# VHH binders against q9p7j3, part 144

Target 1, 174 residues: q9p7j3
Amino acid sequence: MILPLFPETQVHVFVYENVSNCAAIHEQLISQNPIYDYAFLDAATILYKKQVYSAIIRALEDRRDEQMKTKTIHSEVILSLSPKTEISSAFRQFSMTKKSKNIVVVKIDSKLTEEEEFERLDKLVEGNRVEFSDEELQKLIDFKVLKKNYKLDPSTLENPLASILSSIALRGYS

## First folded at step 11 (VHH)

Design y21 (framework vhh_6qgx_2)
Fold by ESMFold2-Fast, scan of step 11:
Structure y21 (fold): chain B 174 residues (1-174), chain A 122 residues (1-122)
Amino acid sequence: as target 1 above (174 residues)
Amino acid sequence: QVQLVESGGGLVQAGGSLRLSCAASGRTFSDYTMAWFRRAPGKEREFVAVITWSGDSTFYTDSVKGRFTISRDHAKNTVSLQMNSLRPEDTAVYYCAAESYDFGTPSEYDYWGQGTRVTVSA
C-alpha cells in the first residue's frame, strides 16, 4: 500500500491467525535475528486497519522530524499504537507474546514485493494468513484488552474508532 | 544513567566453570531485559543468553544450552552468567547488555558494558 503522506515508503501489513510458534518467533526477536526485522503485534489489540495505519503514519512522521523515541522504525510503530510515550508500557500492551495466538505483522521500507514478503513470513510464521481487513481483525480482537489499552469508557465502547485514532494522533509530540 | 560493568572473566581449562557478573549503577535492572553477548577473535558479536524483565524468562543460543545459566538478583541490581563445561570455542570477550523493552521487534539493546575476557584452554 501507498500512504498519501509518504508515497515513497513501502508498507506491508499481514495478519495471521492460529499461530503455533510465537515462542520460537520471540526467541528470534530477543536474539536480534535480522530476518525477523518486522513489528510483531498481538492481534488481540488491533480492531481496525486505520488503527495500524495511524500508528505507521505517526512513526513515519516522527522519523521524518527526527523525533523517534526508539531505535528502529518498527519499534516506533509499536510505540505509536500506545496513548502514552512510555516505550516499555507500549510493548507490554501491543507486542506479540509467547502466548499470542493471532498476530499482525508490519514491514516498512521493504526491498521485497508484497508477494516476496508473504513467502518469507509464511516460512517464519506457523499459522493461517488472512486478509488485512476490518472484518478479519474484528474476529481476532479482545475487547477487554482494547478497553484497558485505550482506557475506553462504556460510552465509547460500541464505536471506539475515533477515540483510538485520537489517542494515537495526540499522544504527546506534534 | 545506567552503567554496566562486567567481572569474573579469566583463564580456565576446558571442562571447567566460570561465573560472570554484570553490575548496574544508576538505575534498577528490574525494568530491563538483560543479555549476554560474546565476540571471539575474528568473528562477529553473537547472542549468548537473555533474561527478560517480564517474569525472568530465559533463552539461550543452541551452543550453550544446558551448559550456561543466566540469573538475576533484583536486590543487588546484577545479572550473572554461570558457565559450566567450558569449551575452547567459548573463548571470547563477553558483554553485558540491557534493553528497556522486548517482544514485538528484534531487541535493540540500549546499554552495553565494556566486556570481560574469557579464555578456555584445551
Scores: ipSAE 0.331, ipTM 0.721, lowest interface PAE 1.9, mean pLDDT 85

Design y22 (framework vhh_6qgx_2)
Fold by ESMFold2-Fast, scan of step 11:
Structure y22 (fold): chain B 174 residues (1-174), chain A 122 residues (1-122)
Amino acid sequence: as target 1 above (174 residues)
Amino acid sequence: QVQLVESGGGLVQAGGSLRLSCAASGRTFSDYTMAWFRRAPGKEREFVALITWSGDSTFYTDSVKGRFTISRDHAKNTVSLQMNSLRPEDTAVYYCAAESYDFGTPSEYDYWGQGTRVTVSA
C-alpha cells in the first residue's frame, strides 16, 4: 500500500480471523521478540480501512516531526487509533489480547514484499487470512467496543466514519 | 505525588518464605503492567516477575518459576510477590515497577520503588 503523504514508506496490513494462538503471540510481544515487530490490533476495534490508514498516517507524521510518544512506529500506530493521548488506555482499547479471536496486523518499513510478509506472518499467526477490506472488517467488528472506544452516541453509531476519523486526526488538539 | 513503596523484606533462612507488597499512591495502576525486579550485591538489575494489565497473565524468570507467585489487587492498588522455598541466591534488593503499556523492556518502566532488602541465609 502507498500512502499519499508518505509514498516511499512501505506499509502492509493483514487481517486474520479465527486465531487460536493469541496468548502465545501476546507472550512474544511482552518479551519484545523482534520477530514480532508489528502492530497487533484486535479486529473487534476496527470498522474501516480508513480508520487504520488514518492511524498509520498520524504515526508517520509524529515520527517525521520527532514527536513519537512510544518506542516503535508500530506502538505509535496503536496509540494513534485512540482519541486520547494516554498510552496505556490506547493499548487496552485497541491491542490484541490473549482473548482476541480476530486480529489486524500492520507492518511499516518492511524490507519484504506483501507476499513475503504474509509467508512470515503465516508462521506466527495460527488463523485464516482474509482480505483487508471494509466488508471483511465489518464482519469482525464489535459495535459495543467501537462505541466505548470513540464515545459514540446512538445516532453517531449509524454512520460513525467521520466521527472516528476526526477523533484520530484531532488527538492531542481537542 | 506518584510513588511505589515496597515492604515485606527481611532476613529468612533457606527454605523459608516471604511476601513482598508494593503499595501504589498518587494514581490508580489498574491499566498498568506491574513487575518485580531484583539487584543482588555487585550485579545488574534483573527481571523477576510481572503481571499484565490486559489479561492477568503472569511471567517469571526461570530461576523462580514454581517458587514465586505474583498477584495484584486492583481495588487496593497493590501488587504482591509471594516467595516460597527461598534460596541464598535469591538475596537481593527487590524493586516494584510499573509500565504504562502491555509490552516493553525493564528500561521502559515508568515508575519504580526504592526497593526492599531480602537476605536468605544458608
Scores: ipSAE 0.000, ipTM 0.155, lowest interface PAE 14.8, mean pLDDT 81

Design y23 (framework vhh_6qgx_2)
Fold by ESMFold2-Fast, scan of step 11:
Structure y23 (fold): chain B 174 residues (1-174), chain A 122 residues (1-122)
Amino acid sequence: as target 1 above (174 residues)
Amino acid sequence: QVQLVESGGGLVQAGGSLRLSCAASGRTFSDYTMAWFRRAPGKEREFVAYITWSGDSTFYTDSVKGRFTISRDHAKNTVSLQMNSLRPEDTAVYYCAAESYDFGTPSEYDYWGQGTRVTVSA
């Protein structure tokens, strides 16, 4: 997918449920295997498509403006999901762990089509691919994790979209 | 700012052992994940071993698994690599590396030591 504000940037987002090899993927990430150059998110932290796109747009804006706080665009996407600019906390809050079961994978600056990236990722991820849709994401979310990460009160938790998007858009400004 | 200083390299005969140490200064490295890499003559840098900031998780490349052990001492701000049953193929310059986060993307190492040379004679 092409974003209107970033027409030269290809963006792909993939969702996998019932992933059995998160520990193996994590080992490839720590060894700097370039085949795994994606952002791997724990699906327990993602409720809406717009949440992911807002973080991607923020990361691309920071790259455009030479204000990235991390080394890569994929790292910046993970940071951009957090309402604060503390890198270590953002990664602990949103990243896939060895014990994750459902993941969201983001690829930016792909030289491949979406179908080609699916073929590549299906070889790396041992799980079931599902549609990147609000319906599928809402089956995988952990509301306790969401509430903690975005500091939502009980009145906001039943309809949190606006609060989440504002937190991402205003990251570091409030 | 984190600085890494390596020690313990040297010449050893095949089958011998060496213990490499990496001392971190600037701030307590307990907040950082630590790794060892090596570069053999004429080859590219390769990953050797990793230990998380909590110390709860370690990972080794297949060629050293079972022979090398990585450990850390938070009080001394030191990470160590115990190298047993050394082979001529282990001859390389060994580097200590550190980063403050290690999940979700390929690990980025922001701080590197100067390297310590290990030579294993046949």
Scores: ipSAE 0.383, ipTM 0.732, lowest interface PAE 1.9, mean pLDDT 85

Design y24 (framework vhh_6qgx_2)
Fold by ESMFold2-Fast, scan of step 11:
Structure y24 (fold): chain B 174 residues (1-174), chain A 122 residues (1-122)
Amino acid sequence: as target 1 above (174 residues)
Amino acid sequence: QVQLVESGGGLVQAGGSLRLSCAASGRTFSDYTMAWFRRAPGKEREFVAFITWSGDSTFYTDSVKGRFTISRDHAKNTVSLQMNSLRPEDTAVYYCAAESYDFGTPSEYDYWGQGTRVTVSA
């Protein structure tokens, strides 16, 4: 996909359900295996495509402006999902864990084609790839996790999109 | 400012044992994942083992699994690597590293020690 504000940046987003090897992926991340250079998110935290795109755009803006708070663009995407600027909290809130069952995977600045990234990632993740769509994401969300991460009250849970996007866009200013 | 200092390296015969220690100075490493890496002469840095803050999770590279044990002492603010059944190919400079957050991306270790040298003779 092409982002209007960043037309030269390649962005790929993949969704996997029923993943059985999150513990193995976790070990590869700890050991700094460069093959795993992606952002791995717990799908329990993602409700809309626009939520992911807003975090990506925020991370790319911070990179462009030389204001990244983390060491990599993929880490910056994870941080950018959080309404706070505390890195450890953002990672605990949004990252895949060993116990995750459904994940969202983001790749920025791939040296590979989209098709090659599909083929490569399908070999790393032992699960079923599904469409990156609001419909599929809404099957995987955990509303208790979403409510806690974005401090949503019962009235905003009926239509949380605007609140979530504002939290991402205004991170650090609220 | 956090400083990691390794100790316990030295010369040992094949089949012998050594215990490496890593001490954090300047502040504590609460909520940090701690890891050991090594670099043999002429080779790239290689991951060896890690332990999470809680101690709930440890992981070892295949070449040392069953021979090395990583452990943590919160009271002393240290992490240790017990190395048993040492082999000549374990000869390397061993580095302690710490990261404050996990996971979702490949770990970026923020703090590194200067290394301690281990030489295993045939």
Scores: ipSAE 0.583, ipTM 0.834, lowest interface PAE 1.0, mean pLDDT 86
Fold by OpenDDE, second read of step 12:
Structure y24 (fold): chain B 174 residues (1-174), chain A 122 residues (1-122)
Amino acid sequence: as target 1 above (174 residues)
Amino acid sequence: QVQLVESGGGLVQAGGSLRLSCAASGRTFSDYTMAWFRRAPGKEREFVAFITWSGDSTFYTDSVKGRFTISRDHAKNTVSLQMNSLRPEDTAVYYCAAESYDFGTPSEYDYWGQGTRVTVSA
């Protein structure tokens, strides 16, 4: 897909459930295997499509403005999900871990179609692809984790999307 | 809930070798990426090396590549740093660190040891 604000950048987002090889994927990421050039997110931390899009946009803006805090655009996406400025915190909060079961995978600067990218990614991820939708994400979310990551309280839980997007947008401005 | 205790520091001549060890408490040692940091006199603490939770991957700061080797023993709950070809600029207090999330960012770790002093004379 193409984002309106960044027409030159093709982005793909995939959701997998019941992934059996997260530990193996995690090791490849740590080893900086270029084949695994994606942002791997724990689906337990993602509630909305717009949450992911906002993080992607923030990362792309940071890159455009030469303000990235991380080494790669994909790591910047992970950072951009967090209301915190600390890279380690952001990764701890949102990145796939060896214990993850459900994941959201983001590809920035894709040169492939969505189907081609899926075929490539499907060789790396041993799980079931599900639709990238709010409905499917809601099935995978851990609300305790979400509340913790964005410091949601009863007042903000009435409209969690607004709170999440504000947190992403205003990171570093508190 | 992890306590880290470093050992093995001391005085050594340039070109010499030392082996640092870090003993970790608890039963969840295998859940942590382990790292070594160091702080030289008058300088900020800097990353030296880390080893992933599985032990399959290691990373080093450029200045120690080829000279230092990080390893871990899950059975003994220890992480080690073999330091060869030591230089005066390696003089520092060396700290063991543990991180529950193992992407190995050389920034923030959850647990720290008290450090062991390494002095390399010219």
Scores: ipSAE 0.007, ipTM 0.285, lowest interface PAE 9.4, mean pLDDT 90

Design y25 (framework vhh_6qgx_2)
Fold by ESMFold2-Fast, scan of step 11:
Structure y25 (fold): chain B 174 residues (1-174), chain A 122 residues (1-122)
Amino acid sequence: as target 1 above (174 residues)
Amino acid sequence: QVQLVESGGGLVQAGGSLRLSCAASGRTFSDYTMAWFRRAPGKEREFVATITWSGDSTFYTDSVKGRFTISRDHAKNTVSLQMNSLRPEDTAVYYCAAESYDFGTPSEYDYWGQGTRVTVSA
């Protein structure tokens, strides 16, 4: 994917369901294995494609403006999903855990094509790849988690998109 | 404001054992993934072992598997590295490191100790 304000930045997003090896992936992350240089999100926290794109755009804006709060662009994506700028809370809210079953994987600044990333990730992730679409994400979301992470009330729960996007875009300005 | 202080380094003969300790101050350790890294003379820093904040899962680099054991004491805010069957190739300065967030991306360590020297004589 090409982003209009960042046309030179290669972005890929992948969705996997029924993942059985999240604990093994986590071990590779903590040992700094460079093959695993991605952002691994729990799909229970993601309802829309636009939610992920908004976080990516915010992270890229913060990198451009030399205002990143974290050390890598991938960790900045995870932070940017949160309505707050508190790093540890954002990671607890949105990251894959050892017990995750469905994940969203983001790659920024890839030197590989989308198909080449598919081939690599399919070897690292033991699960079923599904289309990155609102329809597939809606099958994997946990609405209790979503409500808690974005502080949604019942009146916004039926159409939360605008609230989620505003939370991502406007974080840290109040 | 996590501060890490290593201790337990020294001179030991090949085949011997040594226990390194890392004391954290400024905050409880239970919120941090802890790791040991080392830098041998003339080499770059390399990963040795880690213990995660979420259930004390451990991972080791291949060259120390079965010889080194990482552990932590949450009540004392310490992490330890028990080194057995030491080899001259284990000679290095050993560093304790901590990161404040975990899962989702490759670990980037925010806090580092000053290191403790381990010398293994042949």
Scores: ipSAE 0.335, ipTM 0.725, lowest interface PAE 2.0, mean pLDDT 85

Design y26 (framework vhh_6qgx_2)
Fold by ESMFold2-Fast, scan of step 11:
Structure y26 (fold): chain B 174 residues (1-174), chain A 122 residues (1-122)
Amino acid sequence: as target 1 above (174 residues)
Amino acid sequence: QVQLVESGGGLVQAGGSLRLSCAASGRTFSDYTMAWFRRAPGKEREFVASITWSGDSTFYTDSVKGRFTISRDHAKNTVSLQMNSLRPEDTAVYYCAAESYDFGTPSEYDYWGQGTRVTVSA
């Protein structure tokens, strides 16, 4: 996928359901194995494609402006999903855990094609790949998690998109 | 209240060995990545070694690879750092840290001990 503000940046987003090896992937991430250099998100926290793209755009803007708070662009994507700039809270709220069952995987600056990344990730992730679409994400979301992470009141839960996007875009400014 | 308490520091001559221990209290840390950091006099805190919650993976900074070994005992709720072939450059206060479901970076650790001093003399 090509982002309008970053047309030279390669971005790939993958969705896996019914993943059985999240504990093994989590171990690889903590050990900083470079083969696992992706942003692994818990799908329970993601409602819309635009939510993921907004976090990616924010991370790329922070990299461009030399304002990254984390060590990698993929960690910056995870941080950018949070309405606050506190790193450990963002990771606990949005990153995959050993208990995750459905995940969203983001790759930025890949030297591989999308097809090659699929081949690689399908070997690392023991689950069913599904389309990155609002329809598929809506099947995997946990609304209690979403409400907690973005501090939504009951009225905004009926159409949370604008609130979520504002939280991501305005992080650190208000 | 969660506490990490380090022990095992002391004075040792270059080429010697020390074993540091970190005891966790107030909560079981079976789901936590455990790490050791150090701060030398006049310098900033640096990462030394980590061990994942399962104990299956360990990570070391280049300057200690092959000399230090990190291990954990889930039953005793402890993490240990075996330090061999010690050098004067290893002189520092050593800190135990615990991280919950985060990456093993210094900025992301949730709990820290008060430190134990290691002095390596020539």
Scores: ipSAE 0.007, ipTM 0.197, lowest interface PAE 9.4, mean pLDDT 82

Design y27 (framework vhh_6qgx_2)
Fold by ESMFold2-Fast, scan of step 11:
Parts: sequence; structure tokens; C-alpha cells
Structure y27 (fold): chain B 174 residues (1-174), chain A 122 residues (1-122)
Amino acid sequence: as target 1 above (174 residues)
Amino acid sequence: QVQLVESGGGLVQAGGSLRLSCAASGRTFSDYTMAWFRRAPGKEREFVAGITWSGDSTFYTDSVKGRFTISRDHAKNTVSLQMNSLRPEDTAVYYCAAESYDFGTPSEYDYWGQGTRVTVSA
């Protein structure tokens, strides 16, 4: 995927359901294994494609403007999903945990094609690959988690997209 | 705040053994991961061994598998690295490192000890 504002930045987003090896993935992250240089998100926190894209765009804007608050572009994507500016809180809210069952994986600055990344990730993730689409994401979302993460009230939960996107776009600019 | 202090380094002949210890003070984090890194003069820091917050999972770089063993004492907040069959190539300053809490990307360790020097003579 090509982003209009960042046409030279290669971005890939993958969705896996029924993942059984999140604890093993975490072990590879601990050892700084460069093969695992991705952002691993809990799909329970993601409702829309636009939610992920908005966080990616915000992270890329912060990198361009030399305003990143974390040390890597993938960490900045995770931070950018949060309405808060506190890094630890953002990671607790949106990151894959060892108990996660469904995950969203983001790769920025890939030197590989999308097909090559699929081949690579299918070896790392023990789960079922599904399309990155609103339809598939809506099967995996946990609305209790979404409501908590974005501080949504019952009236906002009926149409949360605008609220979520505003939270991402306005983080740290208000 | 977490502070890390290493001990146990020294001079040993090839084929010998050393046990490094890392004492952590401050708060205990529920998913506190600990690791050993090393840096030889003129080279970049490299990962040696890691142990997850539960102590159930350990990971080693290929060059030390079968020779080094990482362990932790959760009650004492200590991490140890038992180094057997030492080689001249293991000569380095060894650092204890800790990750506060970060699951979603490759670890960026927040806390580091000052290091303990290990010299393995031929």
C-alpha cells in the first residue's frame, strides 16, 4: 500500500485470527530479533481500517517533523493509536499480549513485497490470515475494550469513527 | 524506579566458568523482562540471553546455546548468567538490562546496569 502523503513509504497491514503463539512472538521481541520488526496490535482494539491508517499517518508525520516520542516508527504507530501521550499506557491499551487471540500486524519501510511479507509472517504467526477490511475487523473487535481505550460514552458508541479519528489526530496538538 | 547492579566478572582461562549476577532494586513490574547483553571493544552491543517476566521462557544467542544458562530469583529480584566452557570470543563487558513493559514491538530496554568485565585468556 501507498499513502498519498507518503508515496515513497511502503506500508503493509496484516490481520490474523485464532493466533496460538503470541507468547512465543513476545520472546522474539524481547531478544530484539530483527525478523520481528513490526508493530503487533491486539485486534480487540481496532474497529476500522481508517483507525490504523490514521495512526500510521500520524506516526509518519511525527517522523518527518522529527517529533517522534518513541525510538522506532513501529512503536510510534502504537503510541499514535492512543488518545493519551503516555507511552506505557498506550502499549498496555493497544499492543498484542501473550493472551491475545487475534492480531493486527503493521510493517513500515519494508524492503519486501506484500507477498514476501505474507510468506515471512505466515512462518512467524500461528493463526489464520484474513483480509484487512472493516468487515473482518468488526468480527474481532471488543467493544468494551474500544469504549475504555477511547473514553466513549453510550451515545458516541453508536457512531464512534469520527471520535476515534479525532482522538488520534489531536493527540498532543491540543 | 528500577536500578540494576552487575557482579561476578573477572579473568578466567578458556574452558573455565563464571557466574554473573544482576541485582534489581526499586519497583517490581508484573511483566518485567530481564536480559544480558555484551560489548567487546570496538564492537556493537549484542544480545546474549533473556528471561521473560514469568521465568518460564529463556532465549539465547546461537554462540552461547548449551554453554550459558540464564535464571532468575523472583523473590530477590535477581538475574544470573551461568557461563560455562568460556571462549576467548566471550571476552566483553556484560550488561544487565530490563524492559519495563512493552509487548508490541522489539524491546527497547529502559534500564541498564553499568556492566561487569569478563576476560577469557587463551
Scores: ipSAE 0.453, ipTM 0.799, lowest interface PAE 1.5, mean pLDDT 84

Design y28 (framework vhh_6qgx_2)
Fold by ESMFold2-Fast, scan of step 11:
Structure y28 (fold): chain B 174 residues (1-174), chain A 122 residues (1-122)
Amino acid sequence: as target 1 above (174 residues)
Amino acid sequence: QVQLVESGGGLVQAGGSLRLSCAASGRTFSDYTMAWFRRAPGKEREFVARITWSGDSTFYTDSVKGRFTISRDHAKNTVSLQMNSLRPEDTAVYYCAAESYDFGTPSEYDYWGQGTRVTVSA
């Protein structure tokens, strides 16, 4: 996908369910294996496509403005999902863990085509690929996790999209 | 003020051993993942070893597996790196680092020491 505000930036988003090798993937991230240069998110934390794109846009804006708080664009995407600017908390809230079962994977500035990224990720991730769509994401979300991460009250749970997007866009400003 | 201070570096012959220590001050790091990184002359900083806050699980880069051992003493607020069977290619400045997330990349570490120099002669 091409983003209207960042037409020069290539973005791919992939969703996997029933992933059995999250612990192995985490070990590769610790080792800074460049093959794993992606944002690996726990799908339990993602409800909408717009949630992911809002975090991507915020990260790209921070990179453009030379205001990134992390050292990579993919880490900045993870940070940008959080309503707070504390890096460690954002990673604990949104990143894939050793015990994750469903994941969302983001790639920015790929040198590969979408098909080549699919082939590469299918070798790294032992799970079932599903469509990146609101319908599929809503099958994988954990509403208790979502409520905790965005501090949603029962009144906002009925339609949380606006609250989530505002939290991402206005992080650090309110 | 939060500080990590490394010690134990020095000159050693190939095949020898050194023990590096990192002392933390200004706060308790029992809820932090602790790690060692190194930077050889003319090279980029690389990960060496990690010990997690969530059960003291240890992780090592392939080149040091079986030779280096990371450990921590929660009561003394210290982390150590026991380096055995040292090789000339282990020559580097070794850094202690801390962060509150178990599986973050080295770029996400919150606190860093100033480094301690290790020279391994053949």
Scores: ipSAE 0.000, ipTM 0.242, lowest interface PAE 11.6, mean pLDDT 83

Design y29 (framework vhh_6qgx_2)
Fold by ESMFold2-Fast, scan of step 11:
Structure y29 (fold): chain B 174 residues (1-174), chain A 122 residues (1-122)
Amino acid sequence: as target 1 above (174 residues)
Amino acid sequence: QVQLVESGGGLVQAGGSLRLSCAASGRTFSDYTMAWFRRAPGKEREFVAHITWSGDSTFYTDSVKGRFTISRDHAKNTVSLQMNSLRPEDTAVYYCAAESYDFGTPSEYDYWGQGTRVTVSA
C-alpha cells in the first residue's frame, strides 16, 4: 500500500491463521534475530484494515515529527494501536504471544520487494496466509478483547469503527 | 541511577566452569526480562540466554544449551549465568541486558552493562 502523506514509505501487511509456531517466533524476537524485524500482532485484537492503517499513519507521523516513544517504527505501530501512551500496557494488549493462533504482521521500510517479503515470511510463519481484508479479520477477532482494549460501551459495540479510529487518533489526551 | 554491573569473568581452561553475575542498582529489576549477550573478538554481538520477569521462563541459544544455566535472585536483584564445559569458542566479552517491556518486535533491551571478559584456553 501507498499512503497519501507518506508516498515513499513501503507498507506490507500479512495475515496468518492457524499458526502453530508462535512460541518459536517469540523466542527469535527476544534473541534480536534481524530476520524477524516486523511487528507481530495478535489477530484477536484487529477488526478492520483501517485500524491497522490508522496505527501505521500515527507511527509515521510520530517518526516524521521526531516524537516516537519507542526505539523502532515497528514498535511504534504497536504502541499506536493503543488509546493510551503507556508502552507496556499497549504491548500486552496487542502483541502476539506464545499462545497466539492468528496473527497480523506489519513490515515498514522493507529492503525487499512485496513478493520477496511474502516468500520470506511464509517460511518463518507456520500457518495459512489469508487476505488482509475486513472479511477475513472479522473471522479472527475476539470481541471481548476488542471491547476491553478500546473501552467500548454497549452503544458502540455494534458499529465500533469510528470509536476505534478516534481512540487511535486522539491517543494521549486524558 | 539505573545500572547493570557484570562480574565473574576471567581466564579458565577448556572443560572448566565460570559463574557470571549481573547486579542491578538504582532500581529493582523484578519487572524486567534479563538477558546475556556476548561478543567474541572480530565478531558481532550474539544472544546467549534470557530469563523473563514473569515465571522465570528461560531460553538459550543452541550452542550453549545443556552447558549454560541462567537464573535470577529477586532478593539480591541479580541475574547469574552458570557456564559449564567451557570451550575456546566461548571466549568473549559477556554483557548483561534488561528490557522493561514485552512486545511483538525484536527486543531492544533498555539497559546494558559494560561487560565482563571470559577467556577459555586450550
Scores: ipSAE 0.465, ipTM 0.762, lowest interface PAE 1.5, mean pLDDT 86

Design y3 (framework vhh_6qgx_2)
Fold by ESMFold2-Fast, scan of step 11:
Parts: sequence; C-alpha cells; structure tokens
Structure y3 (fold): chain B 174 residues (1-174), chain A 122 residues (1-122)
Amino acid sequence: as target 1 above (174 residues)
Amino acid sequence: QVQLVESGGGLVQAGGSLRLSCAASGSIFSDYTMAWFRRAPGKEREFVAAITWSGDSTFYTDSVKGRFTISRDHAKNTVSLQMNSLRPEDTAVYYCAAESYDFGTPSEYDYWGQGTRVTVSA
C-alpha cells in the first residue's frame, strides 16, 4: 500500500498464526541480527488494519518532523501503537514475546518486493501466513489485552475503532 | 543521561578466569537489556552475552556458551560477566551496552561504555 502523505515509502505488513519459534526470533533480535530488521508485534494486541496503519503514519510523521523518540522507524511504529509516550510500556504492551503464538510483522523502507519479503519471512517465521485483513485479525485478538492497553470501557468495546485511532493520533498532546 | 563504566579487564593465562563488571549511572528504566560485546584487533564488534532487566533471560554467542556467565544486580544497576576457561581467541576489548527496550525490533543498544581490555596469553 501507498500512503498518501508518504508515497515514496515502501510499507509491507504480514500476519502469521500458530508461530512456534518466537523464542528463537527474540534471541536474534537481542543479538542485533540485521536479517530481522522488522517490527514484530503480538497479534493479540491488533484488532484492525487501520490500527497498524495509523501507527505507521504517526511514526513516519515523527521521522519527517525529527521528533522520533526511538532509534529506528520500526521501534517508532511499536511506540506509536501506545496511547502513552513511554517506550518501555509500549514495548511491553504491543511487542511479540517469546511466548507469542500469533504475530504481525511490519517492514518499512524495504529494498525488496512484497513477494521477496514473503519468501524471506517464511524462512524466519515458523507459522502459517494469513491475509492482513480485519477478518483475520479479529480471529487473533485478545479483547482483555486490547481493553487494558487502550483503557476501553464497556460502551466502547462494542465498536472500539474510533477510540483506538484517536488514542494513537493524540498520543503526547494530552 | 546514562553512563556505563567497565572494570575487571587485564592479562590472564589460557585456562584462567576474569570477572568483568559494568556500573550504570544516571536514569535507567526497568526494561533495560544489558549486553556485552567485544572487538578483537582487525575484526568487527561482535555480540557476546545479554541479560534482560528481570534476569529471567540470558543470551550467549555460541563460542562462549558454558564458559561465560552474565548476571545482574538489579538494585545496584550493575552487570557482570564471569569469564572461565579463557582462550587466546577471547582476547579483545569488551564493551558494556544498554538498551531501554528488548522486544519487537533488533536491539540498538542506546548506551555504550568505553571498553576494558582483556588479553589471554597462550
């Protein structure tokens, strides 16, 4: 997908279910393996495609404006999912953990085609690739986690999209 | 602002042991991952070991597994690297590094120490 405000930026988003090797991926991230230069999210925290794209847009805006709070664009995407401007809590809330079973993987500024990224990721992730769609994400979400991360009350849980998007867009302004 | 200061380097014979320590000062977050890297003459800097803030997870490069142990004193913001059965190939400058987050992306290690020299003679 081409982002209207960032038409030259290559963005790819992938979803994997039933992943068995998250602990091994985590080890590669800790050791700075450059092959793993992606943002790895726990799918239990993602309900909508627009949620991911809103975080990507916010991260790209912060990069453009020289307002990034983290060292990399992929780290900034993870931070941008959080309603609060606190790096440690954002990573605890949204990142893949060694115990994750379903993940969302984001690549920004890819030098590869989408098909080449698929082939590369299929070698790194031991799981089943599924479509990046609201329907597939809704099968993987944990509503208890979502409610906690975005401070949703019972009235907003019925249709939380607007609340989530506002939380991402307004982070740091209030 | 975080500063890292290494100590414990020196000269040792093959088969010997050294204990490196890294003291962190300034603001530190509970989610800091601490790591040791090394750089031998003419080589790139390589990962040696890491420990998460909780101390629940430790990571080692294959060449040091079973010989080196990384540990953390959570209350004092110090990280130690116990190096046993040292080999001439372990000769390098050892660097302490810290990162405020340790999941979801490759670690960038925002803070680095000055390094401490370890020389292992045959």
Scores: ipSAE 0.494, ipTM 0.772, lowest interface PAE 1.5, mean pLDDT 85

